# VH-VL binders against Active breakpoint cluster region-related protein (ABR), part 21

Target 1, 199 residues: Active breakpoint cluster region-related protein (ABR), of Bos taurus (Bovine) (a6qns3r647to845)
Amino acid sequence: VKISVVTKRERSKVPYIVRQCVEEVEKRGIEEVGIYRISGVATDIQALKAVFDANNKDILLMLSDMDINAIAGTLKLYFRELPEPLLTDRLYPAFMEGIALSDPAAKENCMMHLLRSLPDPNLITFLFLLEHLKRVAEKEPVNKMSLHNLATVFGPTLLRPSEVESKAHLTSAADIWSHDVMAQVQVLLYYLQHPPISF
Key: E = the ipSAE of ESMFold2; O = the ipSAE of OpenDDE; V2 = 0.75 times the mean of E and O plus 0.25 times the DockQ between their complexes.

## First folded at step 13 (VH-VL; framework fv_ramucirumab)

Design y5 (from x2 with heavy chain D31N S101F L102S; at its last look DockQ between E and O 0.08; V2 from the best seeds 0.00; counts 0 for: pae O 9.8 > 2, placed apart)
Fold by OpenDDE, look of step 13:
Structure y5 (fold): chain C 199 residues (1-199), chain A 122 residues (1-122), chain B 107 residues (1-107)
Amino acid sequence: as target 1 above (199 residues)
Amino acid sequence: EVQLVQSGGGLVKPGGSLRLSCAASGFTFSNYYMNWVRQAPGKGLEWVSYISYSGDYTDYADSVKGRFTISRDNAKNSLYLQMNSLRAEDTAVYYCARELFSSGYYDAFDIWGQGTMVTVSS
Amino acid sequence: DIQMTQSPSSVSASIGDRVTITCRASQSISSYLNWYQQKPGKAPKLLIYAASSLQSGVPSRFSGSGSGTYFTLTISSLQAEDFAVYFCQQYYSTPYTFGGGTKVDIK
């Protein structure tokens, strides 16, 4: 289900699953070594995701007893399973172009414009996630997760090409694919290192 | 030294309002969840509210929900509790408390303020 | 809400005695249980976190055990400074809830 549908249904600015997973990670997982990098148990992640999908009343209890890496994995899984990437597939080429700009001023203008071009639910959720990841990175001395590490983990998940475009990339040289992945990481890193926009 | 110093409180009429403050020092305030816990005279402890690092998340006991608001100013290393529509049963010593964090699966209140007495009486 | 039932409500003991305080949760809270000590006119002091982890600076005569719904705080050899009120607290889910407290008095 598209994020815009979820937020409308929930009458919330940020999906419940995102808010709850982030809350738990910050509450008891923010100092966990390798948080978001370390994979949780797949069955646990799927079970937790299913509970969220079913809007089960026992979500909070389940979260309280769940391994933090499974919770972190559930958050990542949610974004991966979105029918449209959080930063939208429509804007994917523009993000790739923007992050590649050599002029700092031009890059800033472009990247900020792109954020403003996101649908509101996508933008708000993205900003919410950015703030969370920044807080996680503040604990780098303990959890060993830098902004770059977090960008590496989430970049390709949040910014993906459309299926058609993805297929086109698969037919391209391996170097092109690698460059795209790196660009995806750099896009997220850029936003992690720059102040959020004001609305 | 790590400490929490509270201020505010006092005597107020039912239906009135008070604002409690808790000033943090000796640690990076923004790195900790903060809580309010209260204790009626001669009674046990009751959790009131918590607030996350940047204030993105808050929660309240049902007894105070809709009347109390927890907030923080990380630039001022301060925690607040705005108490509106006060009732006699809100009479208590209120404590601000820092949540201990570690790599483990726990959160405990390891640092407490000295407490502030709030008396709601006609 | 998770109800925490603490027992006994009070206990009289002598210096050197072994004192055991029990806390029961209305549902399983895994190991998300803390113990606090409170002296008159003072804020609570953390003793044990995560059911069995001794807080830094707390004497080793204090110990915590249990999981699920049944927990205990043990003072192996009561000292003069240990006469106080003790509280358990669950943080499995909000609202966080405390036990009713156990007053340890001198016999």
Scores: ipSAE 0.007, ipTM 0.562, lowest interface PAE 9.8, mean pLDDT 91
Fold by ESMFold2, look of step 13:
Structure y5 (fold): chain C 199 residues (1-199), chain A 122 residues (1-122), chain B 107 residues (1-107)
Amino acid sequence: as target 1 above (199 residues)
Amino acid sequence: EVQLVQSGGGLVKPGGSLRLSCAASGFTFSNYYMNWVRQAPGKGLEWVSYISYSGDYTDYADSVKGRFTISRDNAKNSLYLQMNSLRAEDTAVYYCARELFSSGYYDAFDIWGQGTMVTVSS
Amino acid sequence: DIQMTQSPSSVSASIGDRVTITCRASQSISSYLNWYQQKPGKAPKLLIYAASSLQSGVPSRFSGSGSGTYFTLTISSLQAEDFAVYFCQQYYSTPYTFGGGTKVDIK
């Protein structure tokens, strides 16, 4: 289900599953070594996702009892399983081209314009996630997660080619596929280092 | 200087209409969700509505749904509230407000207009 | 809808006193709470956002704390200019709701 449908239904700017997972990570996972890098147990992740999908009243109890790496994994799974990536299929080629720009001023103008081209629920959810990841990185001395580490985890999760683009890329050399992943990481890293809408 | 300047208030009979305007300056208007908040004389604050960056997404308090319409014109840096089918209980000072960052994380009303009085009476 | 219950409704205090105002939410709102100050005839002014973050230009004698359902605003040393009504506001979900207000009068 698209983020715009979820946020309208929930009367919230950011999906409930995103906010609750982020809250729990901030409460008891911000100092967890390898948070977001370490995989949680897959059956726990699927169970938690199912409880969120059912809007079960036991969500808060499950969050408090669940291994924090499973909660982090649930957040990642949510974004990976969106019918369209958070940064959209439509803008994927433009993000790939924009991050390759050499001139810093041109890159900044392009990258900020691309964000403003997102549907508003996608944009505000992305900004919400960016602020959380920035706070995680501020605790790097304890949790060992740098901005680059977080961009490596979340870049390909939030910005990925559509099924149509994936099939087209399968006819390309494996080296081109590796360059796409590196660019996906660089897009997220760029926004972590240059926060948008900073006034 | 970052500011919101309001206009369009007045005295209206029940069932009437008014349109409130809020002109923004000193910041990139299209980067922010915008809100209307009202305060009846001697009373507390009541949120009325918000509108998203592009204007495509809105929400309303139940008391005004179907009667009030929030809109924005990003080219003119302007926010509007069209108020129809006005009732005596709509009598209030109406404020427009900008959300801090509009990031879903730190959203608060950091810049307010000066307020516009709307009086609905026979 | 999320109800915000603010207490006390009024407080009288002397300059230099420590003043504490509380808000309760009818359900958990995490840290999605703001505090505003409003003087007569003026628009509200943001003091604290995200429960505990001090807005730029607000004196450090103001502080906020809390999460979940219970929140406090503290004025560590009351000044003459702090005579006002104070409101909490949740932004966890719409309709956004405000507390009923706390009037701070200087004794």
Scores: ipSAE 0.759, ipTM 0.880, lowest interface PAE 1.3, mean pLDDT 90
ESMFold2 (binder alone), look of step 13: mean pLDDT 92; pTM 0.944

Design y6 (from x2 with light chain Y96W; at its last look DockQ between E and O 0.08; V2 from the best seeds 0.00; counts 0 for: pae O 6.6 > 2, placed apart)
Fold by ESMFold2, look of step 13:
Structure y6 (fold): chain C 199 residues (1-199), chain A 122 residues (1-122), chain B 107 residues (1-107)
Amino acid sequence: as target 1 above (199 residues)
Amino acid sequence: EVQLVQSGGGLVKPGGSLRLSCAASGFTFSDYYMNWVRQAPGKGLEWVSYISYSGDYTDYADSVKGRFTISRDNAKNSLYLQMNSLRAEDTAVYYCARELSLSGYYDAFDIWGQGTMVTVSS
Amino acid sequence: DIQMTQSPSSVSASIGDRVTITCRASQSISSYLNWYQQKPGKAPKLLIYAASSLQSGVPSRFSGSGSGTYFTLTISSLQAEDFAVYFCQQYYSTPWTFGGGTKVDIK
């Protein structure tokens, strides 16, 4: 289900699952070595997603008892399973072109304009996540997660070619996917290094 | 200086309409979700509505749904509340408010307008 | 909707006293709670956000604590300018709701 539909149904600015997973990672995962890189147990991740879907009143107790890597994995899985990526199918080609610009001033103007072209629920959710990931990277001396590490995890998760774009590139898929993955990482890394709004 | 300056209040009969305005200055208005909060005479605070960056997404307290419409004009740095089918229960001081966080990380109201009185009485 | 219950409704105190105000949520709201001060005829002023974070320009005699369903605002040494009404507010989910207020009066 699209972010705008979820936030309308929940009467929230940012999906509840995103808010709560981020808060728990802030609370007890910010100093965890390899947070977001280390995999959680898949059955724990699916169980946690089910509890969020049910909006059980005991959800905060379950969060406090759950392995933090399963919570981080639940957040990643949520974004991966969206029917449309957080940064949208429509803007994917523009993000790929924008990150390739050589002139730093032109790139900044283009990349900021692209963010402002997102639907508001997508934009605020992305900014929410960026603020969190910046905090994680600030603790790199302890958790060993650099901006680049986080961009590698989240870039391809948040920015994916559409079904149409994927089919257009199926003549040399391996080379195209390698180039696209590098660019997807660079888009996320750009925003982590150049926050679009002062936090 | 960061400011929210309100106008448009007054006395109106039940069933009437009124439009409140809130003019922003000293910050990038389009970077913020904006809110209306009201306070009936001698009573506590009640959240009324919020509006997203572009104005395309809104939410309302149940007590005002279908009667009140929040809107914004980012070119004019202005926030509005259109109030229709007014009732005696809507009598309150109305405040516009800015959220502390650009990203919705903290939904606290750090900048408030001065308030404008709306009185609904026969 | 999440109901916020604030106690006491009023307290009489002298300058220099330690004052503690309590706010209870009808369900867990994690740490998504703010505190405001309001003086007669004025808009509310943000004191504390995220349960315990002090807003810029607010004196350090104000502090907040708690999580889940139970929260406190403490004024460690009451000053003349602190006589006001204090409100808690949850931001866990809309509608965002406020406590009924606690009036801090001079004894």
Scores: ipSAE 0.563, ipTM 0.821, lowest interface PAE 2.4, mean pLDDT 88
Fold by OpenDDE, look of step 13:
Structure y6 (fold): chain C 199 residues (1-199), chain A 122 residues (1-122), chain B 107 residues (1-107)
Amino acid sequence: as target 1 above (199 residues)
Amino acid sequence: EVQLVQSGGGLVKPGGSLRLSCAASGFTFSDYYMNWVRQAPGKGLEWVSYISYSGDYTDYADSVKGRFTISRDNAKNSLYLQMNSLRAEDTAVYYCARELSLSGYYDAFDIWGQGTMVTVSS
Amino acid sequence: DIQMTQSPSSVSASIGDRVTITCRASQSISSYLNWYQQKPGKAPKLLIYAASSLQSGVPSRFSGSGSGTYFTLTISSLQAEDFAVYFCQQYYSTPWTFGGGTKVDIK
């Protein structure tokens, strides 16, 4: 389900699944070594995701007893399964172009403009996630997760080409694909390292 | 003039039922989310329920779930609150309120009804 | 649920005084906060939305500021008609929740 539909249905600026997973990670997982990098048990992740999808009353109980890496995995899975990436298909080429700009001022203007161009649900959720990831990175001495590490984990998930564009890339050289992945990571890293915009 | 005019309410015994009405005028009713907000005597404000443009989506405060039903008739420019299984703690002035319609998520209540007193007492 | 805590619960002030009311959220609500004014026997009136946007028709002596978990409503110069109860309200997530209110009365 598209994020704009979820937020409308839930009457929440950030999807419930995102808020709850983030909250749980911050409660008991923020200092976990390799949080978000370490894979949770697939069956646990799927089970938790299913409970969220069903809007089950036992979500909170299940979360309290769930492995933290499974919860972290559920958050990642949610973004991966969005029919449209959080940063949208429409803006994907623009993000790739923006992050490649050599002039710092031009890059800043472009990247901030792109944030303003996101649909509200997408932007608000993205900013929410950024703040969370920054808090996770603050615990790098303990959890060993830097901003770069987190960008590596989430970048390709949050910023993806459309299916059509993706197929086009499959016909390209492997090095081009690698460059795209690198750019995706750099986009997220950029926003992690720069102050949020005011709205 | 944009306004909401309320009717209904009154005195009812515990376990009883009441239906509140809210008539809208001066604006396109179907373009707005509508809400009910209540205020116990001498107390603060408590959100009760909302209903979407067409009525496809509704939600309720936990305190009234299963007992209250919000509905609307866009053809009649009317909002309703069916209150069943009323309790003493439901005693309050009930307000219908329109959500501000601006770009983005603005869930501010810019237009209010005059309020209707509901008293639940044995 | 998100809890909204207002302070003070009441304040006595004189005409011309600067009055500041604060609202704290139990978690970050970004800028999704509204302020209302309520006079006795009347419905609440929207003053500020989105933390700092002045509602149309509201005097400029009213202003709102803040983000995250801390917000303020300021009346720069209190007028006779401003004696009322003021409420903050978050609309970050359901259920929408209000602060406990702040009564501004005559000193």
Scores: ipSAE 0.015, ipTM 0.588, lowest interface PAE 6.6, mean pLDDT 91
ESMFold2 (binder alone), look of step 13: mean pLDDT 92; pTM 0.943

## First folded at step 14 (VH-VL; framework fv_ramucirumab)

Design z1 (from y3 with heavy chain D31S; at its last look DockQ between E and O 0.04; V2 from the best seeds 0.00; counts 0 for: pae O 3.6 > 2, placed apart)
Fold by OpenDDE, look of step 14:
Structure z1 (fold): chain C 199 residues (1-199), chain A 122 residues (1-122), chain B 107 residues (1-107)
Amino acid sequence: as target 1 above (199 residues)
Amino acid sequence: EVQLVQSGGGLVKPGGSLRLSCAASGFTFSSYYMNWVRQAPGKGLEWVSYISYSGDYTDYADSVKGRFTISRDNAKNSLYLQMNSLRAEDTAVYYCARELVLSGYYDAFDIWGQGTMVTVSS
Amino acid sequence: DIQMTQSPSSVSASIGDRVTITCRASQSISSYLNWYQQKPGKAPKLLIYAASSLQSGVPSRFSGSGSGTYFTLTISSLQAEDFAVYFCQQYYSTPYTFGGGTKVDIK
């Protein structure tokens, strides 16, 4: 389900699954070594995701007993399974172009403009996630997760090409694909390292 | 009493414009998502558009996207539907509807306006 | 878009009869389904929300069940005031879509 639909349905600016997973990670997982990098048990992740999808009353109970890596994995899975990536299909090419700009001022202007161009539900959720990941990175001495590590984990998940665009990439050289992945990571890293825009 | 009272509508030629209004009373208007639903004569119900509490979120059926604009004035407890480039197939009774406030996961149209007839004909 | 197929399109029944209306979704919509009653010249009235929750003020003879792709509205004992058209509606995703309606007529 598209994020705009979810936020509307839940009458919340940030999806419930995102809020709850983030809350739980910050509660008992923020100092976990390799948080978000270490894969949780697939069956646990799927089970938790299913409970969220079904709006099951036992969500909170399940979360309290769930392995933190499974919760972290559920958050990643949610964004990965969005029918449209959080940073949108429409803006994907523009993000790739923006992050590649060599002039710092031009890059800043472009990247901030693109951020402002996101639909409100996407932007608000993205900013919510950024703040969470920044808090996680603050615990790098303990959890060993730097901003770069987190960008590597989430970048390709939050910013990805459309199916049409993806097919185009399949026809490209492997090195080009690698560069695209790197760019995806750099986009997220950029926003993690720069202050959020004011609205 | 909780109610929605509609106004506007009428007869218009293809390509014309109309603006529908829906006045809310008896409840905190700004605390509810609002919707427009229409019903062609002798046909079923078709969702048209919704607008969030403050109006920052909107969505439209593909059939009206780019032609219709939903808006609200919370200070006036009013919902609007600006209809441009009207077509014959837009002929219908248009209802404004309030979404039921639940635990935040379920939406239903619990309060409806009386409906406004819009006829698009040459 | 999610297609909602409602059946039957019409049913003739007598007072006191048990009436069952079904609604099928083209894909799973979990429990995000509502049922409405509409009488001629009137706006629809909410009967059931979240597939099985009875709206306040609605008689207990109305009940909803189902999840995923198959849903039912049941009137346990049809009353005179129940002759109307009934619609299901999914709110799983936009565009919100309604079933084609079921007209309950007096036999």
Scores: ipSAE 0.033, ipTM 0.649, lowest interface PAE 3.6, mean pLDDT 91
Fold by ESMFold2, look of step 14:
Structure z1 (fold): chain C 199 residues (1-199), chain A 122 residues (1-122), chain B 107 residues (1-107)
Amino acid sequence: as target 1 above (199 residues)
Amino acid sequence: EVQLVQSGGGLVKPGGSLRLSCAASGFTFSSYYMNWVRQAPGKGLEWVSYISYSGDYTDYADSVKGRFTISRDNAKNSLYLQMNSLRAEDTAVYYCARELVLSGYYDAFDIWGQGTMVTVSS
Amino acid sequence: DIQMTQSPSSVSASIGDRVTITCRASQSISSYLNWYQQKPGKAPKLLIYAASSLQSGVPSRFSGSGSGTYFTLTISSLQAEDFAVYFCQQYYSTPYTFGGGTKVDIK
């Protein structure tokens, strides 16, 4: 289900699953070594996702008891399974062109304009996630997660081409993984290193 | 100077209509959510409605839904509230407010207009 | 809808007094709470956002604390300009809702 539908239904600027997973990671996962990089148990992730999908009253109890890597995995799964990526497939070519710009001033203007082009729920949820990831990276001495590590995890999760663009863009699956993954990581890393100014 | 200047209030009979305006200056209007908040004489604050950056997303308090319409014109830096089928309980000072949304964690009404009185009486 | 209950409804205080205002939410709102000050005939003014973050230009004698369902606003040493009505406001979900207000009055 699209983020704009979820936020309208929930009457909130950020999806409930995103807010709850992030809040739990900030409570008891900020010092977890390898948070977001280490996979949680798949059956735990699927169980928690199912409870969120059903809007079950047991959500808060499960969150408090669940392995934190499973909660982090649930957040990643949510973004991976969106029918449209958080940064949209419509803007994917523009993000790829923008990150490749040589002139730093032109790149900054382009990358900030692209954020303003996102649908409002996508933008606000992205800024929410960015703020969280910056807080995680501030604890790198303990959790061992650099900005680059986080960008590697979340870049391909948040930004991916449409099926049509993917076929037109490359000649083999190996080409798409080596080229697009590197650029997807660089887009997210750019925003982690150059935090957007308030709109 | 960051400023919100309101107009359009007045006295109206029950069932009537009014259109409130809020003119923005000193900031990039299209970069902010905008809100209407009202306050009945001697009473507390009640949120009425918001409108998103582009105007594509809106929400309303249940008490006004279907009767009030929030809109914006980003080219004119202006916010509007069309108020139809007015009732006595709609009598209030109406404020427009800029909503600063930094990251979804940080969200507040940081700039307010001067307020416009709307009186609904027979 | 999330109900916000403020207490006390009024307090009489002298300049230099410490004043504490309480706000309770009908469900957990995490830290998604703002505090506003309103003087007669004027629009509200933002004091505190995100439960505890001081808005730029607001004196440091104002502070906020709390999370979940229980929040406080504290004025550590009341000044003449602080006599006003104070409102909490949740932004966890719409409708955004305000507390009933606390009038801080001259003793």
Scores: ipSAE 0.705, ipTM 0.864, lowest interface PAE 1.7, mean pLDDT 90
ESMFold2 (binder alone), look of step 14: mean pLDDT 93; pTM 0.944

Design z2 (from y3 with heavy chain Y106S, light chain S30Y; at its last look DockQ between E and O 0.07; V2 from the best seeds 0.00; counts 0 for: pae E 5.1 > 2, placed apart)
Fold by ESMFold2, look of step 14:
Structure z2 (fold): chain C 199 residues (1-199), chain A 122 residues (1-122), chain B 107 residues (1-107)
Amino acid sequence: as target 1 above (199 residues)
Amino acid sequence: EVQLVQSGGGLVKPGGSLRLSCAASGFTFSDYYMNWVRQAPGKGLEWVSYISYSGDYTDYADSVKGRFTISRDNAKNSLYLQMNSLRAEDTAVYYCARELVLSGYSDAFDIWGQGTMVTVSS
Amino acid sequence: DIQMTQSPSSVSASIGDRVTITCRASQSIYSYLNWYQQKPGKAPKLLIYAASSLQSGVPSRFSGSGSGTYFTLTISSLQAEDFAVYFCQQYYSTPYTFGGGTKVDIK
């Protein structure tokens, strides 16, 4: 289900599943070694996802009892299963071209413009996630998750080619595919290092 | 300086209409969600509506749905509230308010207009 | 709708007093709570966001605490300019809702 539909239905600017998983990780996962990198148990992840999809009143109890790596995995699964990636299919080529710019001023102008081109629910959810990931990285001495590690986990999840674009890339050499994955990581890393907004 | 300046209030009979305006200056207006909040005389605060950055997304308090329409013109740095089918219970001071660009943890009304009185009476 | 219940409705206090205002939510709102101050004839002013974060320019005698369903605003040493009405506000989901307000009056 599209993020814009979810946020309208829930009367929230960020999907409930995203808020709840992030809040639980903030509460008891911020010092977990390898948070977001360590896989949770797949059946726990699927069970939690199903409870969120059904909007079951047991969600809060289930969250409090569940292994934190399964909660982190549920968040990752949510973004992976979106019908369109968070940063959208339409803007994918522009993100790939923008991150490749060599002039720092041109790159900043381009990358900020691209964010402002996102639909508002996508932008707000992305900014919410960025702020969370920044806080996770601030605890790197304990959790061993750097900005680079987090960008590696989330970059390809949030910014990926559509099935049409994926089919086009499959006719290309594996070297080109490896460059795309690196660029996806670099896009997320760029925003983690260059906050899109400030007070 | 960062400022919200309001206009458009007044006295109106039940069933009438008014349009409130809120002019922004000193900040990039299109980077912010905007809100309307009202306060009946001697009463507390009631959220009325918000509008997203581009204006594509809005929400309303149940008491005003179908009667009020929030809108914005980013080229003019202006926020509007069209109020139709006004009722006595709509009598209040109406504030426009800037909502911080969402970080997910700090959504607050950090800049408020001066308020505009709307009186609905026969 | 998330109901915000604020208490007390009013308090009479002297300069230098410690004043505590409470706000209860009808469901968990985690830390998605703001506090505002409103003086007569003026627009509200943001004091605290995210339950405990002090807005720039707000004196450090103001502090916020709590999470989940129960929150407090504390004025550690009341000053003459602090006599006002105080509102909590949840922003967890729309409709955003305010507490009923607490009037802090001169004793």
Scores: ipSAE 0.321, ipTM 0.745, lowest interface PAE 5.1, mean pLDDT 88
Fold by OpenDDE, look of step 14:
Structure z2 (fold): chain C 199 residues (1-199), chain A 122 residues (1-122), chain B 107 residues (1-107)
Amino acid sequence: as target 1 above (199 residues)
Amino acid sequence: EVQLVQSGGGLVKPGGSLRLSCAASGFTFSDYYMNWVRQAPGKGLEWVSYISYSGDYTDYADSVKGRFTISRDNAKNSLYLQMNSLRAEDTAVYYCARELVLSGYSDAFDIWGQGTMVTVSS
Amino acid sequence: DIQMTQSPSSVSASIGDRVTITCRASQSIYSYLNWYQQKPGKAPKLLIYAASSLQSGVPSRFSGSGSGTYFTLTISSLQAEDFAVYFCQQYYSTPYTFGGGTKVDIK
């Protein structure tokens, strides 16, 4: 389900699954070595995701007993399974162009403009996630997760081409695709390294 | 005390217009989605429209789309329903209702206005 | 649109009776269902939200159960003040839709 639909249904600016997973990670997983990089058990992740989808009342109980990597994996899975990536299909090309700008001022203006161009549910959720990932990175000495590492994990998940564009990339050289992945990572890294904008 | 107090309504001819108002008190109005629900005489409940916290998002039942407009003024703690091109089938008691938000998964109409009667008749 | 079919349309019962009302959805709505009570000339009152959560201030004799497409509201021991019309409502997707209502009257 599209994030705008979820937030409308839940009457929440940030999806409940995102809020709860982030809360749990910060509660007991923020210092876990390799948090978000280490894969959780697939069956656990699927089970947890299903419980959220079903609006099961046992969500909180399940979260309290769930492996932290499964919870982290559930958060990643949520964004990956969005019918439209969090940063939207429409803006994907623009993000790729923006991050490639060589002039720092131009890049900043472009990237901030693009951020403002996101639908409100997407933007608010993105900002929520950014703040969380920054907090995770603050524990890098313990959890070994730098901003770059986190950008590598989440970048391609949050910013990805449409199905049509994806097919187009398949016809391209492998190196071109690799460059796109790097750009995706750099986009997220950019926002992680820059202060949030005020709205 | 948390309450919603409605005003407006009355008798109108087909094709006419009415504007309903709902005044909120006792709670932070801007923190809640607001809804209109109507009930034809002797019939069940029918959802009419909702409006988000700041009014950025609205939705309508197909039966009223293009004719009704929901709006809110958070500074005045007020909800409105502009009803145009009224039809006989729009005759009903109209309720404003606050939408309860719990844990991001639960929404229900926990506070209701007293209702206002709208009669569309030749 | 999601159709909510409520049954029975009416039920006659006595004080102390166990009363069960059912609501079926035309598709799965998970637990996105509410129950309301309405008395004549009054606005509806929320009883149950999220299929089984009791609204604050509502007597414990009211309970809700179910998920997916089948839901029930139960009054364990009917009281004099419980004679009213009850409605289910889905909030899984817009348009939000209500059941047709169940009138609980005195036998």
Scores: ipSAE 0.067, ipTM 0.695, lowest interface PAE 2.5, mean pLDDT 91
ESMFold2 (binder alone), look of step 14: mean pLDDT 92; pTM 0.939

